# VHH binders against F-box/kelch-repeat protein At1g67480, part 3

Target 1, 376 residues: F-box/kelch-repeat protein At1g67480, of Arabidopsis thaliana (Mouse-ear cress) (q9cag8)
Amino acid sequence: MQAFALSGKKRIVNHGMCFSKGNLDLGSRLSENFMDDPLIPGLPDDVAKQCLALVPRARFPSMGSVCKKWRFVVQSKEFITVRRLAGMLEEWLYVLTMNAGGKDNRWEVMDCLGQKLSSLPPMPGPAKTGFKVVVVDGKLLVIAGCCMINGSLVASADVYQYDTCLNSWSRLADLEVARYDFACAEVNGHVYVVGGHGVDGESLSSAEVYDPETCTWTFIESLRRPRWGCFASAFNGKLYVMGGRSNFTIGNSKLLDVYNTQCGSWHGSKNGLTMVTAHVEVGKKLFCIDWKNHRKMSVFNAEDETWEVVALPLSGSSRAGFQFGKLSGKLLLFSSQEETGQCTLLYDPDASPGTQWKTSEIKLSGSCVCSVTITA

## First folded at step 4 (VHH)

Design g4 (from h11 with D31Y S53F)
Fold by ESMFold2, look of step 14:
Structure g4 (fold): chain B 376 residues (1-376), chain A 121 residues (1-121)
Amino acid sequence: as target 1 above (376 residues)
Amino acid sequence: ELQLVESGGGLVQAGGSLTVSCAASGFTFDYYAMGWSRQAPGKERELVAGITFGGSTYYADTVKGRFTISRDNAKNTLYLQMNSLKPEDTAMYYCAARSWGTLYAHSFDYWGQGTQVTVSG
């Protein structure tokens, strides 16, 4: 299907604006001019949406360029729901890669078969480190971090959103507190950020939550102690914060801080990890690479809060870099061995022991910084 | 190409002091968090000290108060001053760097070949 782009007359700059503003999601703004036109001539809009939901995901940017109404529909939560009910959801893998010098980055995209698709447009803003990425409502968020400005490290509060349906970046509301090396995860449609380092390099105990419907960040209960170099995972409506330091010592942070989003309070225990170089959630389990031992991964089961170990099928030097991805309920392990080059392994947690690891044909153009999967 | 070259290791008596250094090349040194790790025979690798992008320092409990990490960005050099050395500090000491763009604070992607520190009892 060929789409016709409509440019309109307005000279507007979409800079940091959330497309779902305000608290009124129940049919507010029903009187917009572009919403008066039929979505497809000759069809009721409900039927037209069902027809559009059958279009392969690769064509979504073209659909979003037809007119403002098509763009609104393709961006909506309803559209994802209609596609789910129609059995048309597609899972794509997004990998941020960086060259060996650490100077260039790009998002590479591939389908569930590992076939390469288009790259994303360049991320807005200066090159950053210590940022976090998360998926919410089918959109990729790149949150905060820090950059070097005239030899000085500058913490960022910037938040950018990539809309996978429109292949475009936009800016969201800034964090209340600029931070880097903080924990970040999505819980039930909300994005949480916890701790990190602030603008003066101070360790933070503050935490914030983003509501995509109101397009605002709000403080939540602070941690009792500042925490940085940490990460977060979400299970069963709870935010699990692990790793890093609650003070300026290595290994002190075996604390597991758990935020219950229903009651708004933290609970602590000594059931965390001290240092993690990669993590990913697959199903109800959290998979981690421990800094000190790259020959295994530590696996956390959130249902009973227990840890187990899964050996990696790698031999030789422990100098290989590792990062995780996920695809189709399976774990991807991106690694680089100096003698053997880049390799990608696939781990199927549901396969019988001895058959869980396989080589994957996925090839990246550089070192994996991070990856996400987005279903649309 | 990124390179880390350690130097300054050697034999020292218990209670003595030693400074090891790490010369870095092939990257913009200021953009990298740096650290020192050590590995004694038969033991796991241990992160001994680190220094963040912003210059904040942190230490393993086993060396806190005795070791000092520092960096000289003008000379692209990382230092570890080791005081009050003990025989258990005997290990190969490795310089490590965290690359720019990394999402994990302790994802050290680059290591040197190491310098041996031996503390005799």
Scores: ipSAE 0.400, ipTM 0.740, lowest interface PAE 3.0, mean pLDDT 81
Fold by OpenDDE, look of step 13:
Structure g4 (fold): chain B 376 residues (1-376), chain A 121 residues (1-121)
Amino acid sequence: as target 1 above (376 residues)
Amino acid sequence: ELQLVESGGGLVQAGGSLTVSCAASGFTFDYYAMGWSRQAPGKERELVAGITFGGSTYYADTVKGRFTISRDNAKNTLYLQMNSLKPEDTAMYYCAARSWGTLYAHSFDYWGQGTQVTVSG
């Protein structure tokens, strides 16, 4: 009488919280009616735009409060173009800082002289790690990442946008695949997300592209191999993905994957770097700090596809982490560790040999998590 | 609603000292740059001093070395310590807040009602 123990597999119905697709159709419901009104009474709209373009960047939020049409103009990529033509562009540095306790993060803003201006409004959503930041059309995007929930890392698909002209946060469309520790870069007005860890901690090969015009993420060709911890840079309309690891490979990959945005295909090279702790593009050069050696930076020249090594003028513990910034064509080196007293370093690539490194007067309120430079 | 309320104004003799304060409410004080402007009778409003959220300060040349701007974020309060006051410093002093921008801009987003400072010769 063999008692068949019916192992009742309790299907834990993961009640997927259907976060209702609130169609933040913020774009479409601008009632067509306000577009018929002149931007400035008595002026053609093109002239009016030129007039508005002459206003200092610091006043853009106020301008956006005048009326819906002004808001629309000020937030538009066209407005940046008009400002460019008028010679009115201002470059600002945005730095996410974390306090010593790791609980308080703030976006700090500095002008082109490195003077502290203000802090951003609090970023929506939970505190995350493993996210990426990117700039597209004068907007700051904070993409995906993970947070610790009930002792587990939970991957996010959330995307937040900060409008630097309106000084406001909004939520964009979610990624198709939640991920953290992925590569991200802007190429020709599109945002590419590549690889990373998925919801189960698996290595991802999937890649997505965001189109700001359609406000949608779309899958592109996947990487040949899943990889996490990779970083991306854009040169000449191509996406370069370097570094990272795979669950299926021993060690860090030096593979360079290049995505041709025109052909929609990946090609690979062996001339990549391993994992880096920081990277930044300045001009046609990519500056990287290797995760194993924080006393040198690797510099990639996109013109000739060569690498050079530049020593960091740092003494002391090799464990000190750094993050990069850029301002006015110069590289900024921030400490990522709460070491009291570390000065920001400035690297001028155009300076004479031996004089490239200087101390910067830029002071952050905390350790640098990440930074972006936005021109508007 | 964002409010800026100035206090501490009054009559002071030339060479004297005075501290004006501005109590801020209705916004996250820590995120704003703050400033003091003044307007004398028949004159345009001028920026006297500014302070960023990070504590960077700016002073007009006319008050440099005599005035000190400071902020207490815990109290949401802005201060202007004025030393060595001159009759020329007689003005309505306005507290100002800026959500965005540089200290070197004479324009702020929000203003208080002002406090009168009168310096007798």
Scores: ipSAE 0.016, ipTM 0.308, lowest interface PAE 7.8, mean pLDDT 84
Fold by ESMFold2, look of step 5:
Structure g4 (fold): chain B 376 residues (1-376), chain A 121 residues (1-121)
Amino acid sequence: as target 1 above (376 residues)
Amino acid sequence: ELQLVESGGGLVQAGGSLTVSCAASGFTFDYYAMGWSRQAPGKERELVAGITFGGSTYYADTVKGRFTISRDNAKNTLYLQMNSLKPEDTAMYYCAARSWGTLYAHSFDYWGQGTQVTVSG
């Protein structure tokens, strides 16, 4: 990869990676390694890549430490493709947990059997709330949120990326508009953020999209009305925004805003859901827990835009909330009230009626804030 | 077990003042954002005032300048001082807590049973 002398504010990127403004010097240092050294002496590079793809995922940070060429390969989209064709993809669950005091958080990691793995390095920057997490190209993004500054919550535009292959954090381009309590989802390899609150606490109608290929955020069409405390899910190239409040609606409403990414426009209906404490997408369905009733899930089927209800197998009258995890096409429900004896629940949406619910032996070291599942 | 118990509600003449309080137990009070919400008859619940664990405050436009939220972390108690009360302030007032840190009502995890405030013209 050689630097080209073109005018017009171009960024230099490595093969299979997207770097922020602060990472441009990495690309130039990699261009200095123009020699045709083999990945493994004595093997053609295509055979060497197939051999490297057979290494267990837990060893990827060690492989990235061998040399710059190996690091470049393990970060590439080609490597993920080779691993998929070799049947070597591994699914890991990443859970952000927080202690009862609300000061110490960390990312815990487990494999598809629930066995705990090493935790992540600490997230960069100050402690934040009201941020969102998303997975793009096998990498975990932590987007925006707010910080305490002089006793006030102030919106952030920061975006950080965790690369599972290198076990490291890096900074991506900032949002155009700092925001918290916004809706966020990935659609076809792009990351969308919608609404929320800005720096002075103003309600936002603006929306932005991140393109990993260009490493930039750009505005898309704004919502008709500001919306905050909302969430988003993606189905069939469309971004579904639900929940929360707007200045132009009386209280919470079932307003559904849908952005069609192919034509770049919004349309609305009243076929949404008001306020939730948790949501997760599995297949073409969206599972939600209503803030007023934690004893059921509301399930949206994106194919026909209909809603169903699934009762949780709870006893007693507790209103303890749950947060979702997803593993192998099944839902994990992590309870916030461990003192009540409520274990982690496992829901298999594909199992026959009467056998869909089980308890899980998975134990977290703290309260679940959010989770993502990454396959690499 | 987290508990929020409101007190101090009652009947007050328009233009008067009243303080409601909320005693909290079963959690580390200092690290929770706290708030007061109210629900008038026939209306949806609205966030009236909030206070972060760092002491920063929020007020709804309808009460700004008249209401003051405060917390006493040593006593695990949240207060709402209400001055210049109007009949439109008549509502059930609920204490609320959010673990992990924002002021927004749709994100509050825990609620008290409420205390009635009635303002007569």
Scores: ipSAE 0.000, ipTM 0.291, lowest interface PAE 11.8, mean pLDDT 79

## First folded at step 9 (VHH; from a19 with G103D)

Design e3
Fold by OpenDDE, look of step 11:
Structure e3 (fold): chain B 376 residues (1-376), chain A 121 residues (1-121)
Amino acid sequence: as target 1 above (376 residues)
Amino acid sequence: EVQLVESGGGLVQPGGSLRLSCAASGFTFSTYWMSWVRQAPGKGLEWVATISQSGSEKDYVDSVKGRFTISRDNAKKSLYLQMNSLRAEDTAVYYCARESYFDSGSYLDYRGQGTLVTVSS
């Protein structure tokens, strides 16, 4: 009597919750009809735009509330151009801060003098890590990352945009590949995403580019080797990918990958940097804090692809995490640790030797997670 | 609680060898990159070596390359540093440290009490 053990493979039908892609097509249904109305009655629209461009940046949200056409104009790339021509551009610092409990993350906004202006509305989506932030056309993009769900890291493809003129968040198109701990930079109005970890924690070689005009992500040539924990910078229309790790390298990667946006190809150099805890571009230089040495910053010159080392005027524990910011052509150094007194340092690359470092009056409400500078 | 306990330090002559050990507890050892760091008298903390979770990836400060070898035993939750051809400049307190990763970089979030290595003739 052979007992046939019917191994009933219970197919756990993962009911994939079809989150209905609510087409927040909020962008496209601007009814064509409001565009026919004069921006300002009695003025040509070009003159009206010039008039609006003279309004202080802090009043842009109010302007956007006047009518649909004003809203459209204020959020446009063209408006920034008009402001530039009028000499009315304002540089603001946006800082994502985390409180001591790690539960309250918020964006703080400061003017060019370091005075706190406001906080941003809450960022949509779950709290994430391993995301990247980038500025394109006066907008802040928060790209991908990961979150802990049921004890596992889940990679995201979500992209959120903050319009600095309208003071509002929106969701953009998802990445083609969900990822975290990747390199990201804006080059010539396009956003590049390179490498990172995928949904299974695998190291990625894939790279994508976002076109704000078409609102689409597209694959570009992949890296020769998968990289994660890398960062990107843009110089002279080229994308530089540095730092991070690869399964094909012993230790941290010192490889520099350069993407030529014109020819659509990668070339490599050995003049890279290892893992970096913080980086910022100021002028034609890239400033980096190496994860191995928090008492020095490495400075990359893209013109000759050379590195120099600059000492940080810091005393105390090497455990102190730092983040960079930039304002008015100067580097800001934020302390991530409570113990180091929340003193922000300023580095002026154009100052005389020995006088480059100063104390900044910028005070954050919490630890700096990341920062961007947006001119509008 | 995360604990890292270093051992194996001592006095050694130049050209000698020493093996440091670190016992880890209070966390999932196999999921973290681990590092050795050192602090020489009157100097700041210096990174020495790091090793990946599986041990497949290793990195060293230039001054110790070819002389030091980092290794780990995940089953024993132990980190090791084999130091050969020791020099006077290697004299330091050596610390075992855990690496944490965030954004585009990593940092050492925990370290032990250290073990003293003295290289003297």
Scores: ipSAE 0.017, ipTM 0.330, lowest interface PAE 6.9, mean pLDDT 84
Fold by ESMFold2, look of step 9:
Structure e3 (fold): chain B 376 residues (1-376), chain A 121 residues (1-121)
Amino acid sequence: as target 1 above (376 residues)
Amino acid sequence: EVQLVESGGGLVQPGGSLRLSCAASGFTFSTYWMSWVRQAPGKGLEWVATISQSGSEKDYVDSVKGRFTISRDNAKKSLYLQMNSLRAEDTAVYYCARESYFDSGSYLDYRGQGTLVTVSS
């Protein structure tokens, strides 16, 4: 039981992939390596860490292959802190794109200047839809979804993690309940999944939380009503679930379910949106594109729970497909599914009116399915 | 390619009936929730009715409850809307919509030309 080890953890075969700060199945052997070997011969470890913090992020996989001690350092929160203080943090944009006909989903990675990097290794497991992606602890999670079997959708409980420092995929603990078309967001270092459809297509009210330290999923309080086709956003320790439908209100509604992670309870109101085709959180605001009209954004201010509208500077059909990205505290607006008929736009919500929109040189090779940013 | 082809619209007197049809192709029809949406002249898009994959669950906007019936035939890959006791305010272009999914959740994906229903005397 070393610094990596945690008390009271159950040992599950696939959870060995979650060694960053949590469970260990070989803690005593790993501790021997850390105590006896200097990080760089001839340097104190504190100095060595500061030297390693100056290395460009693209070299992190190579650094992690040197030895277990280097791998531990590159993955540590201390290392990210040292890099931040040194001004060396790098923000990368990860975009999942889909080619025409939905034949091939691939992750495109680029730096903040739009320079494309090598693509991610192929996602493991079967091809799926209805899954969600989130970022926690600098790692990209691909959660659940469904696949087609004999003309029927079959829900998955699989969770895969991409480690940006090692450039590799691994499998995490399965969800307690297989689900697709569910809401998902990160709140204070934990990942929440809510609702969706289960194995037999049943509507779900169950919700679960993932703790990266223990590498386990546990149930939280269920929704009062099942909900699917929804999305989630997080603000100030609360999870806001909007969109989609419920068994009791099968038609579209503005139902907003809010989970307070400190109290462990849900509260509902009718201050949400019906269905949206894009959303992104920037600062304390949620930006949405309503499915009915892609020529404007609806913007939710989490501090006072009010909505406002911002017009898009594009002439386009209400059927046009837009998706959001985020970069450096600003919104990216990606258009069209295959190639842009319009260039990527960048919106600065903090800029003066009349100067908030700019053209971005970021270009995608396909339609944006989703995007995240990861800083390391 | 996903296709939704609406038909059955026309001119009808108030109190009359029409039956709309939607032929679906290019996807596994039986695994999707389906909806009807409409757009009245000069107005925005309005959800009308929704039906589950098996047809066991249905819901309607309040203004059409008791007058409209949504149904589906998964073997024929077809969606229907029986419209009875039609009113002038039901005048609209009606679209068949599939419940599609992206990372922001589900939305109603309408792709066809729609079918015009005009209720007047």
Scores: ipSAE 0.413, ipTM 0.734, lowest interface PAE 2.8, mean pLDDT 82

## First folded at step 13 (VHH; from g4 with D30S G50E S56D)

Design p6
Fold by OpenDDE, look of step 14:
Structure p6 (fold): chain B 376 residues (1-376), chain A 121 residues (1-121)
Amino acid sequence: as target 1 above (376 residues)
Amino acid sequence: ELQLVESGGGLVQAGGSLTVSCAASGFTFSYYAMGWSRQAPGKERELVAEITFGGDTYYADTVKGRFTISRDNAKNTLYLQMNSLKPEDTAMYYCAARSWGTLYAHSFDYWGQGTQVTVSG
C-alpha cells in the first residue's frame, strides 16, 4: 500500500498586488478646472482649436507644454478631426528597429518624404517578442507579447500607448488574457486581439476588443478553433483572421475566419493564406509574404476578393526576411536581417506594370522589427 | 537594474515640514514620470503626487497646497516637500517611476522600498 505522496505543488499564486484602481480621477477633476479657461484668450474655443490645428505636427509636443488645456486638446481625437477638416493631416512612418546586437531597440520616426525626424522615448516594459502593434485614433498601441524570464517564456497582457502628438508613452488596460503571436487589427476605432499562445503556451481561441472610449477590453465570441501565428486585417468593417497554425490542422492553416463586428459572429472560409512573415494593408489591398517563399508577395484585393502574386526584385539567393511598411499609399520593403547595405524598396501599386518597384531613400538604423504609419 | 531609494523620512511634529528624496539609478531618469505614493497602516496605498517628464505636477486633494513634488534630472533625484504636516500624513512613502510622460497613466512600473514619515500630533 505505497502511499503516493501527492507533492502538492504549491501554486505560488503570485498575488499580483491588485493595486485597487483607486480612481484617483485626478485627471478628470483637473480637467474640470482648466476647462473653464479660454484655450486662447480673446478667441472662442472652436476658433482657437482651428488655430492650433494649423500648427505643424512636429510642434505638437511643444504645444502640449504650453498649458494643461492645450495638452488636453492636442492629445484628443477631436484635434485630429479638426486637422483633417483643415487639410493639415501629416502622415509619418514609425519603425521599430533592432541593432546588430539585438539589445538596442528603438522607434524611429520619418516624415512623408522619408526623412528621419527623431527617435521616440524608450518604449516601456521589457523587451518582448510576439507582440502586435496597431494604430487607433492617431495613437500607437503595443500589445502583449512575451519575454524570456529565468529560462521560461512569459506571456504578457500589458498594453502600451504612444501618443504621437505629445510624444509620450502611457499604459492602457491590460488584456483579459495574456498572449503572444496573436492576430490584431483596428476596425472602426476598436482594437481586436484574436488567438495566439497563452501563459502555458496553449493555443487560444479567445478574442478581445478594446474600446478607446471606455478604455476597456472585453471578450467577444471565440474562434471555433484555437490558432496562433495568425494575422488580422480589416476590410469593410469586418475583421479577417488569416494564416497561422491550429492544432486541428496538419501543417499551416489556410482557414480564414471573418468576424462581423455588427452581428458579433464569426464565419469561416477555406480561402485563407498560410503562415505569413509580413503583411501590410495599402489602400484596399493586402500585401503578404509567405513564410515558404520570400521571393514573392501575395496580394489580396478586397474589392474583388482576388489574389495575385507579385515577384520581389531580389538579387541573389539571400533568404533574407522582410518587413513591410507603408507611406503615401506606397509599399515599403525593409530587410529584417542585418545585412548592411540593403536598400529599402518601394512598390507603387498604381504604377504601370513593370515599373512598380523603385529604390527608396529611406534608411533605417537597424533591422526592421515592425512599422506603422500614423496620420495626425 | 532600475533602483529607487527613498530617504529623508522621520518623526516630525504636526504643523512641521519634511522633505523626502528619491535617488534613481539604472534607467534614464528624464524619460520617466515620477511619483510619490504613501501607505498608512491598515490603509491602501494611495498616490500623493506625480510629476511628468514635462514638469507637470499633480496632487491628491488631501495634500494639495501643502506638498510640492519636484525633480532634478541632472541628479536623478525626485523630491517631495511636505509642509503643514498632519498626523493623517503618517505613512510609508514610496517613490515610483513609470515610462510615461503623459497624464492618465494608471500605474507605476517601479517602486522603491519606502521611507517612513511619522507625524506626531
Scores: ipSAE 0.000, ipTM 0.236, lowest interface PAE 14.3, mean pLDDT 84
Fold by ESMFold2, look of step 14:
Structure p6 (fold): chain B 376 residues (1-376), chain A 121 residues (1-121)
Amino acid sequence: as target 1 above (376 residues)
Amino acid sequence: ELQLVESGGGLVQAGGSLTVSCAASGFTFSYYAMGWSRQAPGKERELVAEITFGGDTYYADTVKGRFTISRDNAKNTLYLQMNSLKPEDTAMYYCAARSWGTLYAHSFDYWGQGTQVTVSG
């Protein structure tokens, strides 16, 4: 027996009246789970979800505004699965761009055809640096960082989530430790943050994991030594942390710290990179631009843990840098300076040698800070 | 217009000292991490020293104890004091800046045109 808190699928409101009422025990008189109503009247919910999966992604915010149950469905992992089985998944590219002054940034959004879409709502909170972005469960997280307040550098523990299906920002639980210039990656639906600088500028060895199901951060085993200015990538249930500095190193160490999420422990080796200016994961490979070798990509194969080099097709200015994007299993290379004459490049790592590079028509309104791709 | 202009290079005898400086304009200097890199003929560019937004300093192993990076936010100027110079320190020295809002601590976005330092015996 299902209770209906809002009868007739439409609300009835007594205008101009005030009622004095005793406490209503909603657990006894109304369903405690507002999800008991049919998603679409006259249809079983499993059929209704399959029908909703046919709606173009651009309409998701409208779907989420219908009622609480539709909003819950649009936000769910099941909905993405149903859309995948229906062949309706859409891949969108999100690029954070910055003007030349370095203070004004915005998220630009494009579909898989390169057509520009509406910009995101402004990020909440003060302008930050040293933060990280990741995607989990189809949502974009912007994690921590630091800001300058009254001449002082202040580390943040704030975490903000952008829900791509609802086009809105919300605040998640804070990190246990405020940090900036830390490593961050998603592993099997969980978000890991490692190292960085703390509130007093100290180098951190602590690490935390976010579980989206419980909406909490929990400490994991600390690094054996503090590390900052590092980055992370994930492969086969392992978190690979490399680059950066500590009291022990000043950017000359190829130290690679690997966290195995199954056994909960770290293992180190000297099979990393010393400094990178960009990285991206495609398939089982990690692509990096090494600061010392800006005309080439260093490519890590997670299956055998080996490195190889791919030359960039450049005319060769040392004053240009690149940031990565990802689209349809291919890499985008955005130039950091448009006056260099370097256009956006597209690299297909799975194409035969000699056919892997193309020019991309994607244009940005400013310098690329970072990008993510989100499929929904 | 964002500009980084290095000065103070020149010819120095081995064992000597030299200070190079970098005048910055066209941006809020305190919002940038700053650094020095160098490139000798036929060699790869290498990072020499870095100073963060908050004033923390970092050095390459080859120069630690001999070189000192510093910044004067009131004068928008970055310095590199080089002591006990060796012929191997001969290079073009480049001032570098990393803007606020970037994700990589070592990802310098802006570079000067450089100042030549030549160490002779």
Scores: ipSAE 0.333, ipTM 0.664, lowest interface PAE 3.5, mean pLDDT 80

